# Miniprotein binders against q9h3h3: the designs that were tried, part 253

Target 1, 235 residues: q9h3h3
Amino acid sequence: EDGFTAEHLAAEAMAADMDPWLVFDARTTPATELDAWLAKYPPSQVTRYGDPGSPNSEPVGWIAVYGQGYSPNSGDVQGLQAAWEALQTSGRPITPGTLRQLAITHHVLSGKWLMHLAPGFKLDHAWAGIARAVVEGQLQVAKVSPRAKEGGRQVICVYTDDFTDRLGVLEADSAIRAAGIKCLLTYKPDVYTYLGIYRANRWHLCPTLYESRFQLGGSARGSRVLDRANNVELT
Below, E stands for the ipSAE of ESMFold2; O stands for the ipSAE of OpenDDE; V2 stands for 0.75 times the mean of E and O plus 0.25 times the DockQ between their complexes.

## First folded at step 18 (miniprotein)

Design yH69
Fold by ESMFold2-Fast, scan of step 18:
Structure yH69 (fold): chain B 235 residues (1-235), chain A 85 residues (1-85)
Amino acid sequence: as target 1 above (235 residues)
Amino acid sequence: SLYMIRWKIRMLLRFADLLLERAEELKKEGSDPEEAKELLEFVQYLLRMAIELAEKLGNEDLLKRAQELIDRAQKLLEKLRELES
């Protein structure tokens, strides 16, 4: 009863998606302009609803960087939503497998690595690293949330095209680590976001498919990745 | 598509209704009025988005529903402010 229910999180996500975004689009903007853009819009200072004292006076839903080769494909979201309503009405079990099949059927395949950081230098530094990796072509697209009124943790999302392509998911993790990121990462398919699967969901589903932990020690660089659904180590 | 615009309006209205009911519960329980006020501000924000989309779509039924909900939120907010006076 903290007021952060799955429904509240879903409502906030929808509002953020519908509000204006601050975008650095490498498809149309020279890479040489990135550092100035990052300095102008540090995520720890950009406010969700605008503040004359912040970089923005108007609401900002997301701060995003699009890679040079970025080509969005959301799949058949309309068909997914219709199928989801039918599934809930049918009384059939709602499981990770059922949601995976809905996603595949409707080609809603994108997903994202998530990292949650407190507002401040470490968040801004991590975002700058991710943004440079996107502009340099090691990652395809990423976004970060602006600062909430209460100063809670902010999220960086790093997207991949297909959550069922395990190799692609692992390659994105490696690129994030190569960018200097050492914090905990979790991977969430966009189908879960579209259907409102967050922490404390009514179906008691784990809202993430993979977990990545930076590996301390040893000769190998990288991380340990766990498949949370099957409890299998992938690396 | 018209389907997706209508779906977005309906989802905004559904979320607004659920969060407004939560704010009404918080007031009834005598809980922290700041939490209820924050929910009501967000409810009004969602409803303004719904109104803008409904107006652009020209759907009078959805527009009327959004206006009914924003009136409920405004009345609850006024009652919370009166309790602090």
Scores: ipSAE 0.737, ipTM 0.912, lowest interface PAE 0.7, mean pLDDT 87

Design yH7
Fold by ESMFold2-Fast, scan of step 18:
Order: sequence, then structure tokens, then C-alpha cells
Structure yH7 (fold): chain B 235 residues (1-235), chain A 85 residues (1-85)
Amino acid sequence: as target 1 above (235 residues)
Amino acid sequence: SPYFIRWKIRMLLRFADLLLERAEELKKEGSDPEEAKELLEFVQYLLRMAIELAEKLGNEDLLKRAQELIDRAQKLLEKLRELES
């Protein structure tokens, strides 16, 4: 609502990215160790800044699981930043189309399905389901935020390689639903995150491309996916 | 990439500066000092990360800028403590 909120969210996101992560890396760790790791680090109990009474004494930015085939590719973020600055000074209209083109040009294509859950059993259960899907190869990579000092909802992020690949985005949604997740999901391309574009922004851009809502019966996918920009049902 | 780390340092410094300005404005408005103190704690957190990265890079200009901002944050925090007493 106020202008400082976007900067505050961007600063918090950067701090979390730079703080240590608790990672289960299926590329180097046997899948048989996952259940013990999940029991040791339930996201509802891991504190953002550390506490002797929690599983962590030191700050934790994210709790993450990397799939066996996961190959990180952030693209040319520096080139994207330079192009964004040039676009802003050019006077050209800033639209979803121009951002999409910048993302493609600089190969900044990753995106993520987001779910927000209150700290507690449901969050821990949802995260365990997602983590198992990652280790089993149905998803590539996921992370969950630790518990904030003031409480509030925590976020699970499930990444896909290419936000322009609609089939890949929908396949990830299917895998999330197959893992037992029934809450609202929203999909955001990382290009918006790298440029610090959140809900309230000067350019009136909607960073959410897709919504997924759980449905009982009917769909082979177990959900209804809406293209937010065009208001079109995809499933 | 040194260019990416440099970009991260600059973004940390930019956000720290913006949040520090907000804390200064809250003090000027006579708002609850607890909100300003929480912002200043977060500003110091961001600046400690910027200092660590700048030291790793060996970039004296970025390190100096981070130190200038942390000094400004510490001075504001001390002024808030003085007003409470």
C-alpha cells in the first residue's frame, strides 16, 4: 500500500537469499536420509534468526531440497538489470510483454508456484510432501521459509525451469496436487523477483501469471489452473 | 561472478539506505520508537552482509559506503535511546 513496502519485501528476500540455507541435496545425499532430515528441520520450528530452543542456533534464510537432476540456471541477471534500467530511462511503456521479452533475451526463465501456510502441522506436512516429490524426481527444486520472529504465514516455493513453458508449469502443478496439497497456489516468474516487482508497483504489473485451485473429481490433474492475465481456464 | 556479488552489495546498500530514511522519518514524526528500532536492527543486519561481501571482493568503495550507513544507523539508534530516557 505504501511505497516502502516493496523495498522492505525486496530487502527481506535478499537477506534470506544471502543467509545460510538448510539444504537436502539429493545429488549428493541418499534419498533414505530425507525423512530424518525432515524430522530434524520442520519449517514451523526452524527460526529465521536462530534460537537455542529451536533446531537452529544461527540464522537460516531458507530450507531447501534439491532434486537429483537439478541444474541451477539463473540466466544473465546482470544483463537483465542493465536492460531494465535502460527500459526505465527510455520512456517506453513497461508492460508484461516487455518484461517477458527482457526475460527471454537474458535467459532469466525460471519461475515458481507459491503456497502460503500458517506455522504448524499442516505446513510441515505440506513441506514433507513437496520434499519427497522433489527427491523422487516429480519436481526439480523447492524451498520453504523459516518461522519469522513475529509469526505470520510461511511460504513454500516450487520452482520450474521456464515460465514460458506452459506444459512444464502445469506438470509441476500436477505433482504438487499429487503430493496432497489442496491450498491455493499462485505462479510467479523469477524475472519479477529479480527486478523487485511485488504486488504494489509503479507500473501496475501483476507478477502472478497463474492460479491453481484444488478441485474434487473431474480433472485428471486434480486442479483448475487459471491464466490470470487472460482470465482463461487451462484445465 | 564478481559483477553479481557487486550487484548484490549495491542492492543491500540501496535497501538499507531506504529503510534508514524511513526510520529517520518515523523519529521525526514522533512515532512509536519500537518500529524505528526494529527497522534499524534490520538495517544493521543488511549492512553486516554488505560489509562481509565487500571485504570478500576487496572493494574498498563499497566497504566504505556500508560503513558510512552503519554509522548513521548507530547514531540514530543512540538518539532514540536518549529520547526514551
Scores: ipSAE 0.069, ipTM 0.595, lowest interface PAE 5.8, mean pLDDT 85

Design yH70
Fold by ESMFold2-Fast, scan of step 18:
Structure yH70 (fold): chain B 235 residues (1-235), chain A 85 residues (1-85)
Amino acid sequence: as target 1 above (235 residues)
Amino acid sequence: SPYMIRWKIRMLLRFADLLLERAEEKKKEGSDPEEAKELLEFVQYLLRMAIELAEKLGNEDLLKRAQELIDRAQKLLEKLRELES
């Protein structure tokens, strides 16, 4: 039951990653073209599997914006997968600490802030704000899911280069808040995604490292960030 | 890399096999025919991805396995659709 749901979600995530992406690449496209691109591909209207009545007739896995300085570095994912298999068969404890060391050893360091929003104007407005922050250089790269057939919530992912760099993670949170985002954010390292650590996992690991809540009139950054595992405030 | 392409094909096949077995169980129970059809359509989607990658990689064994699974999914989906009157 629980395992089947996790496998189904993993299969959907893999399919989305492998399907075509709609990309605004600020490394090769002038910033002046962004507003027209955002108007052409609002995430509330782009359909996951294509629809003649939507902006896309063919499947779209993700809608993404790459910043001018974006340089993808996935690390040694092959080595990570091999080491993970060895760890699972070794009988050694699987903890956040052991996963962190695996990620560092294999240079699989990227991670992302996640926000989940219902399809509609508020989602499109939030995505436009994030996309502008990316093109203007306050964020490195971001993506948003297209609308699923069932019409559930969509996710915006805002990436950072190194999940172990706490200051970098917090700076990304500040930039998201400066873009006008007020909803709950959670942070997930990509190593957890590559190893299949989702909400329901066999090792009872918390699938996210940090949580950010909007704070009106408090912090200069506009939010309060919590280390979820240790229940320690970072801001 | 060829290693990562092989890994992706194997993962797609694993997911397809698990979801296909779930759809077969639902048919045997006579439960939730719409969910079974949706699972089978998604299984076919995953298997088409696996076939494309296996062809590009030139791996005949993985290609044959994907073709066997997509045939099995197609036959079950046709039977479920035929039960609609």
Scores: ipSAE 0.704, ipTM 0.906, lowest interface PAE 0.7, mean pLDDT 87

Design yH8
Fold by ESMFold2-Fast, scan of step 18:
Structure yH8 (fold): chain B 235 residues (1-235), chain A 85 residues (1-85)
Amino acid sequence: as target 1 above (235 residues)
Amino acid sequence: SPYYIRWKIRMLLRFADLLLERAEELKKEGSDPEEAKELLEFVQYLLRMAIELAEKLGNEDLLKRAQELIDRAQKLLEKLRELES
C-alpha cells in the first residue's frame, strides 16, 4: 500500500518536473508586475492538465518565482548517479553521511523547505507571501504545484542553494515564518530526490533533514527546528 | 547528458510498468473500472514522455520497450471501455 503510493507520487512528481512551468522571473520582469501575475495564476485555480475554464488550457507542471539573484546550479547530477550506482554495488554503508559526501563531491547541493496545504484562500495567500519574499530578495526561488485533484493537497517548495549550510537553511525558515506561514515545514536535500530517497526507502533513511514547527509566544524566531537525523532541537 | 536522459527514461518505464501492473490487477479483481482507466491514462502519459526522450537520445532498445508498454496499456484501456458500453 505505502510502497505503491510512494511510487505513484514519485511518478507524478517526475512528470510535473518535465511539463511546462509558469514562471515569474524577477531577473527579467519588473517587481511591479508580480501582484497582477499572482492574481492571474492563483495555484488553487491553475489546473495540472489544463482546462479551458481555468487560467491555463494546457498542462502546467509547476508555478514558480525566480529571485533577481537566482542562478541555477544543479551540479553534476550525471556523476552523482554514476557514483550512487557504484556505491550500491560496493557494499559500503549507505548513510546520511555517505550521501552528503556524494552530494558535495558532485556539487549537488540545493535543497528545499516543503509545505503542504489544501486548495483555497490559505494556499493562495501563503504562495503570494512566499512569492513576494522571493522577489524582495529574502528567499532565492520557490515553486508551487497546480491543482491536480479536487480536495488534494498542493505543495509549496522554497529552495536554498546549499543544504550543508545550516545557517542558510535556518535563515530561509525564518523568512518563510516572517511571510506569515504557520504550518509544518520539512526540509529535503535535492540529492535525496535524485537518488530516490523517499519514505519507505530500502536503506531506512529519514527522507528529510529538518522539521520546522511554528510556536506562538516565547520563541525569538517563531519556530522550533528539529534535526531529524540526530533528533536534536536547533532552536 | 546522455546518462541523465537514459536514467529518466528508465525511471519513467519502471513507473509505467508498476502502475500498469496495478491497473491489470484492478481489472482482474473487477474493482472500480474508473480507477483503472485513470491509471492507464497516466501510464500512457508517462510512456509518451519516455518515447520522446528515447527518440531524442537515439536509443532503440528503450524506444522499443516504451512502445511495447504503451501498446499493452492501450489494449487494456480499450477492453475497459468495451465493458462500459
Scores: ipSAE 0.648, ipTM 0.892, lowest interface PAE 0.9, mean pLDDT 87

Design yH9
Fold by ESMFold2-Fast, scan of step 18:
Structure yH9 (fold): chain B 235 residues (1-235), chain A 85 residues (1-85)
Amino acid sequence: as target 1 above (235 residues)
Amino acid sequence: SPYMIKWKIRMLLRFADLLLERAEELKKEGSDPEEAKELLEFVQYLLRMAIELAEKLGNEDLLKRAQELIDRAQKLLEKLRELES
């Protein structure tokens, strides 16, 4: 049924992660080279599986920008997967709290703000804004999906180190808004991605922890953030 | 990590099997063959990744399973192409 959609999304994510990435690494590349790199690899033109007519002839899984202070820590993904298999066979309830516990135990703490945009000018403009914010130090790391064959929307992911650090998650949201982004954002911990928690999952879990909507009007700046897991307004 | 490589192969095979079954359903329904073809192309892509990992790992059982699935996908793709003629 609906479970097929979740499995298909998980398969696509796994394949993308395993394929080569196009990376602008601000730890080793001068910031002055960013604009040329963005012009060379606009996400609306970079193709998922390669094409002679696009910027890439070979498959590209992700287009990414690493900030100067970026220090990747994936945690113990092996231990997480083993614990997940044990949890499923144990008969224990699978809830947001149980998944949070697994993530903390295995140090799989990173998460990401997601935005989905149609291929074209607006996507490329949004990505350029995010990439500049990363290189300038307002965000730590981000990636954007390449264009799939006859594909729909593409996704920009903006990462934070620790999804349990509410302040850090909210600071990233503020930085995204400061970069000119006004579309809907949702926040997903990487533990959900590793465990295949997407729309229509068999556990009936909301696949995201937070939702951010751009605030229109008034003197207040930024966005309204809702904690979906605990049903609490944060801003 | 040999454990993680084996885990990745198993996941790729599981996804390929599920997506291949969906492509078979689409053919039986008489749906637009383009959707089934795109799904089969992706199935073959996943299976080629699995084959490369299984060869590097030296696991003959996983390699055989991947090859069986890719052959099944290829046969279905050929049948869909024949329906267009």
Scores: ipSAE 0.698, ipTM 0.897, lowest interface PAE 0.7, mean pLDDT 87

## First folded at step 19 (miniprotein)

Design gF1 (at its last look DockQ between E and O 0.90; V2 from the best seeds 0.86)
Fold by ESMFold2, look of step 19:
Structure gF1 (fold): chain B 235 residues (1-235), chain A 103 residues (1-103)
Amino acid sequence: as target 1 above (235 residues)
Amino acid sequence: GSRELKREVRELILKAWLLIFKAMELANKGDVSEAIQVLREAADLFQEAAKLAQKAGDPEMAIKALEMAAMVLEWIARLLERQGKPDEAKQAKERAEQIKEKE
């Protein structure tokens, strides 16, 4: 009965954040070493807990690639949460604009394109394409979940540094498609996760801002992108 | 053995995060007293996970679990302040400081 809920998936992601990551960091590692690293750590074979026969002997939370220009900035998450709590007691209305302003004020602006794939060659191929796009500078940072014991689907996350920068978000979608990715993509700002807003709620806030669907013969993007909050196609 | 203990640590960590998300939902509905009770359980689970991680030979996870326990207690203190309970908030802050000194 319901193998996973949105809360369960979010909790698994937060728990994985606390474990060590396998990282290719283009800021300190030559790009020529990328292909060997990808061959050593395919996401369909790297296991969450270091199962026998895995390339990793210890638990791994994420497999990640940092681009040359990656500059980590998690923002003021605790200040964001405190402001959210104060806002709820103030009697002021809570709207998508309110959330956007809180995120701006506390510099919690990161968000990510998500794709879910079964373990196997298709997942490993998709990850390799994304990782190369990051090292080549077309994307900033990406991560992929390792294989869990259950053998369920895995997730690739492609980060952007500012969800309010629509052009930057759409350019990331275009770079993902240029890497040969044809599956459904959804875009989620991190601010919603930090406030516990990731399903239907009394404010009607929508934590999935965009959907991207691949289409043949499209514009330079090669995709159809829907703004979920306004029900407007952007491409 | 050590591998099974490491698995159990991750199960406690996951359970603690599920409680955190439950507490966020309760607080978002206005059930702040219930949210605080759930957060106390989450902090206890993170501390339990830290003890088990130490036994499993994973001191880096033990440190991270204690940091999470302290962060949850700081959050509890913030909620108690908003309820007009500054003495209880002080107690939660003091527990968080004790945990930070131990890590």
Scores: ipSAE 0.820, ipTM 0.923, lowest interface PAE 0.5, mean pLDDT 89
Fold by OpenDDE base, look of step 19:
Structure gF1 (fold): chain B 235 residues (1-235), chain A 103 residues (1-103)
Amino acid sequence: as target 1 above (235 residues)
Amino acid sequence: GSRELKREVRELILKAWLLIFKAMELANKGDVSEAIQVLREAADLFQEAAKLAQKAGDPEMAIKALEMAAMVLEWIARLLERQGKPDEAKQAKERAEQIKEKE
C-alpha cells in the first residue's frame, strides 16, 4: 500500500465526505441515463478540487451511485465511540469479538469492499461496471474517489449493509467479479475507522476482515475469499 | 481568489481530520491527555476553516466545519469527564453549544 498511512487515507475520506458528491441515484433517475452520466463524469477526469478543464468546476468529495434498494443507515456512531472509550477505561480485554458486539449494539454494521486503481481507462471501466451493477440491483451502493493528486490511486468502495453477514459480503464480491473486476479486493468494516483502529494497533486487531483474489477458472464466484482474522478460505 | 480560499479551507479540514485520527490513536494508546490536546487543535482548525469558508462564499462548508468543531469539543468533554475533570468538561460543552448557536 502506497506511502499513505491508513490514517491519512481515512482522514482524506472523512474530509471528502464533507464536500459535495456527484451522485447518480437510481431511485430518482432512469437507468437509461447512467451511460450519459458515466460519460460526463469519468472518475479519472473528475478532480477533487474542481481543477480547470475537469468535468467539475467545484470541489467533489466522491462520485457515487445509489441503487434502488439503497437506504442510508449510519447507526449510532457517537454511542459506539462512547462505549469504546468506556471499554478502554474498564481495562477489559479487547478482541475482534468485542468490536463485533459493539458494532451490533450500536447498529454500526456497514462495511465495504475496497479496490485501489490508477487513474485512467481501467479505473473508468471498472467504475462503469460497478455503477451498472448498482443500478441493476446486484449491489446497493458504491462510490469512487475523484482524482486528487497526479499519479495517486483512486479508490472504489462497494458497500454492504452488514459486515457480520458473511453471505452478503460474499455476494457483493461475486457481483464485483461479475462486473469484470479482477484486482485485489479488501473488505473493511466502517466500525474500525470510527474507532481509530488501523493496521498497527496495540490490540493487533486486523481492520481488514476479508481479502478477495481473482481466480481464473475457479469457483462460480471467480474469486478466492480469505477470512483474514481466521486465515481461512471461504470459497 | 475564491478558488484558492476554497482549497485552503479543504486543506485545513484535512489537517483537522488527520489530528482527529492522531487523537484516536493516542487515546487508544492510553494517552488521553495528549489526545485531548490534539483534539483541541482539530477543533480550532475546523473553526478556522469555517471562517475561511465564509470568506470564500461557501456557507455550507462553513456550517459543516462548525458542526465538526462542536462535535470534537463534545468529544473532548467526554474524555475530560472520564479523566475526572468535570469542570473542564463543562467548559468544553459550553464552547460546543456556543458554536452551535452560531450555525
Scores: ipSAE 0.883, ipTM 0.952, lowest interface PAE 0.4, mean pLDDT 92
ESMFold2 (binder alone), look of step 19: mean pLDDT 87; pTM 0.866

Design gF2 (at its last look DockQ between E and O 0.83; V2 from the best seeds 0.85)
Fold by OpenDDE base, look of step 19:
Structure gF2 (fold): chain B 235 residues (1-235), chain A 103 residues (1-103)
Amino acid sequence: as target 1 above (235 residues)
Amino acid sequence: GSRELKREVRELILKAWLLIFKAMELGNRGDVSEAIQVLREAADLFQEAAKLAQKAGDPEMAIKALEMAAWVLEWIARLLERQGKPDEAKQAKERAEQIKEKE
């Protein structure tokens, strides 16, 4: 386990969301410029605080690529939180189904495939593959964390619009695998982050819904996806 | 210099977010009073970060930090209302409004 708790990683992510992002927006920028942009801002060299000698002179929260079909929709996070607090006060049982229903009701349906990679060529290459898949319309949106600490892993996040759409989640896994990514992937809905539900919660809720492992010669998707809540293989 | 100040701003913001997630965990445990206390600390850190961001010549970050402080105060108000403390909730809301007026 990386020495950072899921809470620390979430806090770092939320703090990073407040900083400026380096964005390639495929809606406004020609796809032909992607390779030059990737070369200018390799994630392994972009620094969180704009260190001397980095491609960025100012702090950067994330490096992101937006696809042609990308539409930001955060839903009603405040309503979600209020409903969650009311639910806690009610003493009603809290289940994964309860969280799913809250997420649906408040339209907080975003989720992401996560991969953690060490800084370097493998990270930059993985990011380039993901960025291309986003620009080509195979994925909607992705972001990668800049280099923050020496020896610290960087995270690539590949979003899906609806964590309740199992097919969409699996299609994103397939696109990530098609981009040449072979590492472990975990899928996390954003609703769990917004409610402060991490690995050590009193309800024993698993914030990781899916785990994808690369398989050579396996299914057409090139991965084995495990439903963590039900302990069932989906592929 | 301005760079060191900008880094310090981000350190404060990170600390504030750590407190927010700690407060969420406390709330999730039923320790609402402790959660409110931790959220008050988070709001204060965001306000401090905003002041420092202004000094650093980063007005955009100052605005975002103030917005977060106001958001945390509104959250505190909701928690206080649920605790049956409407007067304290009102004070938290009024403080949030005062922050928004300075934005």
Scores: ipSAE 0.887, ipTM 0.953, lowest interface PAE 0.4, mean pLDDT 92
Fold by ESMFold2, look of step 19:
Structure gF2 (fold): chain B 235 residues (1-235), chain A 103 residues (1-103)
Amino acid sequence: as target 1 above (235 residues)
Amino acid sequence: GSRELKREVRELILKAWLLIFKAMELGNRGDVSEAIQVLREAADLFQEAAKLAQKAGDPEMAIKALEMAAWVLEWIARLLERQGKPDEAKQAKERAEQIKEKE
């Protein structure tokens, strides 16, 4: 249909994962090449399907920057999914602690800060700031969606390697703000996507763990971060 | 390969992923038999996408689509085992293995 749902956005992201990515890999590429690469592949101009006049002639799923410390590991996703299925047939209660332990046991610990922006200068400027923070070592890895629709929002994802490490997640938020980002951020562990758990679920689980709002002045962090599950402001 | 054919492949892939997330929702509600039926449709769409990707001159996408079809069939097999239908589960596993060997 013409409308968007959380499931439709997740499906689009998974389909995009299967296409080639445009990657700046700081582990193998000199940092001095970053500015030229950013100018060649602005996310507002790179098209999802390789439209005429695009910098890319073929489909692109994601535009990504890998930092020096990036060490990819998706964990035991299939084991996670099988254990989830077994829990559901057991009749045992499912709680936020259940999901956390499942993620730990199967080493599916990654999560991401998300920001959504319309195509244009603000998107390209925000992406450039994030990409520089990754190459400079303040962030580990980030990706941005290409242009798919006229006027549709695009997403920047900034990954952390362990959603159970609250301090590490908050340090990533601080690094994003230090890069000049002022928009709303939401933090989502990957485990919820792999299990198909969205906002309207029967267990009342909260797939968005944190919200970060820009805060002008006063705060060393540059943001106010809310724990969504407990409705508690964090410092 | 035609740009039109490659776009059609991506439309099939997206539809298959929509079915996968629908099946996850059904399974999360306890509607496991209905989830299995939706997953069978997703596996068929991935196989259809693979055939079309080969025709479009995109063999790398064809391989990825077949890998997804096999993954879905293995998932179907796990669900059938939990329903106490081991013969049907074995058939799904065998189909998944045949797809992987054809690659």
Scores: ipSAE 0.813, ipTM 0.918, lowest interface PAE 0.5, mean pLDDT 89
ESMFold2 (binder alone), look of step 19: mean pLDDT 88; pTM 0.886

Design gF3 (at its last look DockQ between E and O 0.83; V2 from the best seeds 0.81)
Fold by OpenDDE base, look of step 19:
Structure gF3 (fold): chain B 235 residues (1-235), chain A 103 residues (1-103)
Amino acid sequence: as target 1 above (235 residues)
Amino acid sequence: GSRELKREVRELILKAWLLIFQAMELANKGDVSEAIQVLREAADLFQEAAKLAQKAGDPEMAIKALEMAAMVLEWIARMLERQGKPDEAKQAKERAEQIKEKE
C-alpha cells in the first residue's frame, strides 16, 4: 500500500464523506440512463475539489451507485465507540471475536471490498462494470473516490451489509469478478475504521478479513479468497 | 476567492480527521490524556473550518463542520468522565451544546 498510512486513507475517506456525492440511484433513475451518467462522470476525470476542466465544478467526496435494494444502515456507531472505550478501561482481552461481538451488538456490520487503481481507462472501465453490476442487482452499493492528487490511486469500494455473513461477502467477490475486475481485492469491515484499528495495532488485530486474488481457469468464482484471520482459503 | 476558501475548508477538515484517528490510536494505546488533547485540537479545527465555510458561502459545510466539532467535544466529555474528571467533562458538554445552538 502506497505511502499513505491506513490512517491517512481513513481520514481522507471520512473527510470525503462530508462533501457532496455524485450519485446514480437506481431506485429513482432508469437503468437506461447509467451509460450517459458514466460518460458524464468518469472517475478518472472527476476531481476531488472541482478543478477547472473537470466534469464537476464543485467539490465531490465520492461517486456512488445505489442499487434497487440499497438501504443505508449505519448502526449505532456512537454506542459502539462508547462500548469500545469501556472495554479498554476494563482491561479485558481484546480479540477479533470481541470486535465481532461489539459490531453485532451495535449493528455496525457493514464491510467493503476495496480495490486500488491508477487513474485512467482501466479505472473507468472497472467502475463502469461495478456500476452496472449494482444497477443490475448483483451488488447493493458501490462508490469510487474522485481524482485527488496527480498520480494518486483511486479506490473503489463495494459494500456488503454484513461482514459476518461469509456467503454474502463471497457473493460480492463473485459479482466483482463477473464484472471483469482482475486486481487484488481486500475486504475490510467498517467497525475497524470506527474504532481506529489499523494494521499496526497493539492487539495484532487484522482489519483486513479477506483477500481475493483473481485466478485464471479456477473455480466458478474466478477468484481465490483467503481468510486472513485464520490463514485459510475459502474457495 | 471562494474556491480557494472552499479548498482551505477541506484541508482543515482533513487535518481534523487525521487528528481524530491519531487520537483513536493514542486512546487505543492507553494514552487517554493525550488523546483528549488531540481531540480538542480537532474540535478547534472543525470550528475554524465552519467559520471559513461561512465566509466561502458554503453554509452546508459549515453546519457539518459544527456538527463534527460538537460530536468530538461530546466524545471528549465521555473520555473525561471515564477519567474521573466530571467537571471538565461538563465543560466539554456545555461547549458542545453552545456549538449546536449556533447550527
Scores: ipSAE 0.884, ipTM 0.952, lowest interface PAE 0.4, mean pLDDT 92
Fold by ESMFold2, look of step 19:
Structure gF3 (fold): chain B 235 residues (1-235), chain A 103 residues (1-103)
Amino acid sequence: as target 1 above (235 residues)
Amino acid sequence: GSRELKREVRELILKAWLLIFQAMELANKGDVSEAIQVLREAADLFQEAAKLAQKAGDPEMAIKALEMAAMVLEWIARMLERQGKPDEAKQAKERAEQIKEKE
């Protein structure tokens, strides 16, 4: 049940948002302290609920790194939701352009590149590379989920400010690849989550805008990025 | 002990968010009356989570949970107004304001 699973993952993320976060904030913390912080709080060992033997004794929702340019602004989410509800009763067509305009009007423009990794060295190494890219200014903000009690896969989220700015989204993908990340990446705007729109929805909207696959061989080093809505390669 | 209480708070919060997303799916399918019922359960769970968070010594989580309960009730009120039920909408708004006033 893919719809049920997507709802549960969204609920877990929103619940995690409400708990305390472990944050390295480059706006207030010297970059020279990053490596010690990463060693103290590897995402494969930080636990969601503060299990015995973990580095944290209290619940942790997310582990995050804020770049020097990070400016938190989730936008007008309540106004977005109200406008969506009114639109559904209006009889007007709902298209990807509809969602884009709602997001612009209510300033809910953030989105994220996602990668899913099992707990362990590969996850911790990938996170460290992303965290360094954020502190160095190549990315703005990233977060990673803590370890779940059952040890399921964890997610690294790399945020961009504006999903309608294709160049900015592609530049973030390039920075992720420059950090040595070779796994599949998917890009999802936050607007779809706030409206409860998942892959299996009655409007056939595509909440995953892009997929990025690492290219090997003699071709240009970087990503093969596919626009999922139009089935068009962008790179 | 305190660790068990903190775990129970997080279980209630997760259940409440799951109900919110289930209600969004119901509303997106046009099942608005069912969505409202599910949202009422979510608001109740956030209030229960807030009460338990205070007992666990986590007043910041208690405040956040009450803010979520009020937000859900305001959402219910919008939906009831669109259904032509302004008296029920007023009750939901008053409950939301009472939660905000108490905190």
Scores: ipSAE 0.722, ipTM 0.894, lowest interface PAE 0.8, mean pLDDT 88
ESMFold2 (binder alone), look of step 19: mean pLDDT 87; pTM 0.879

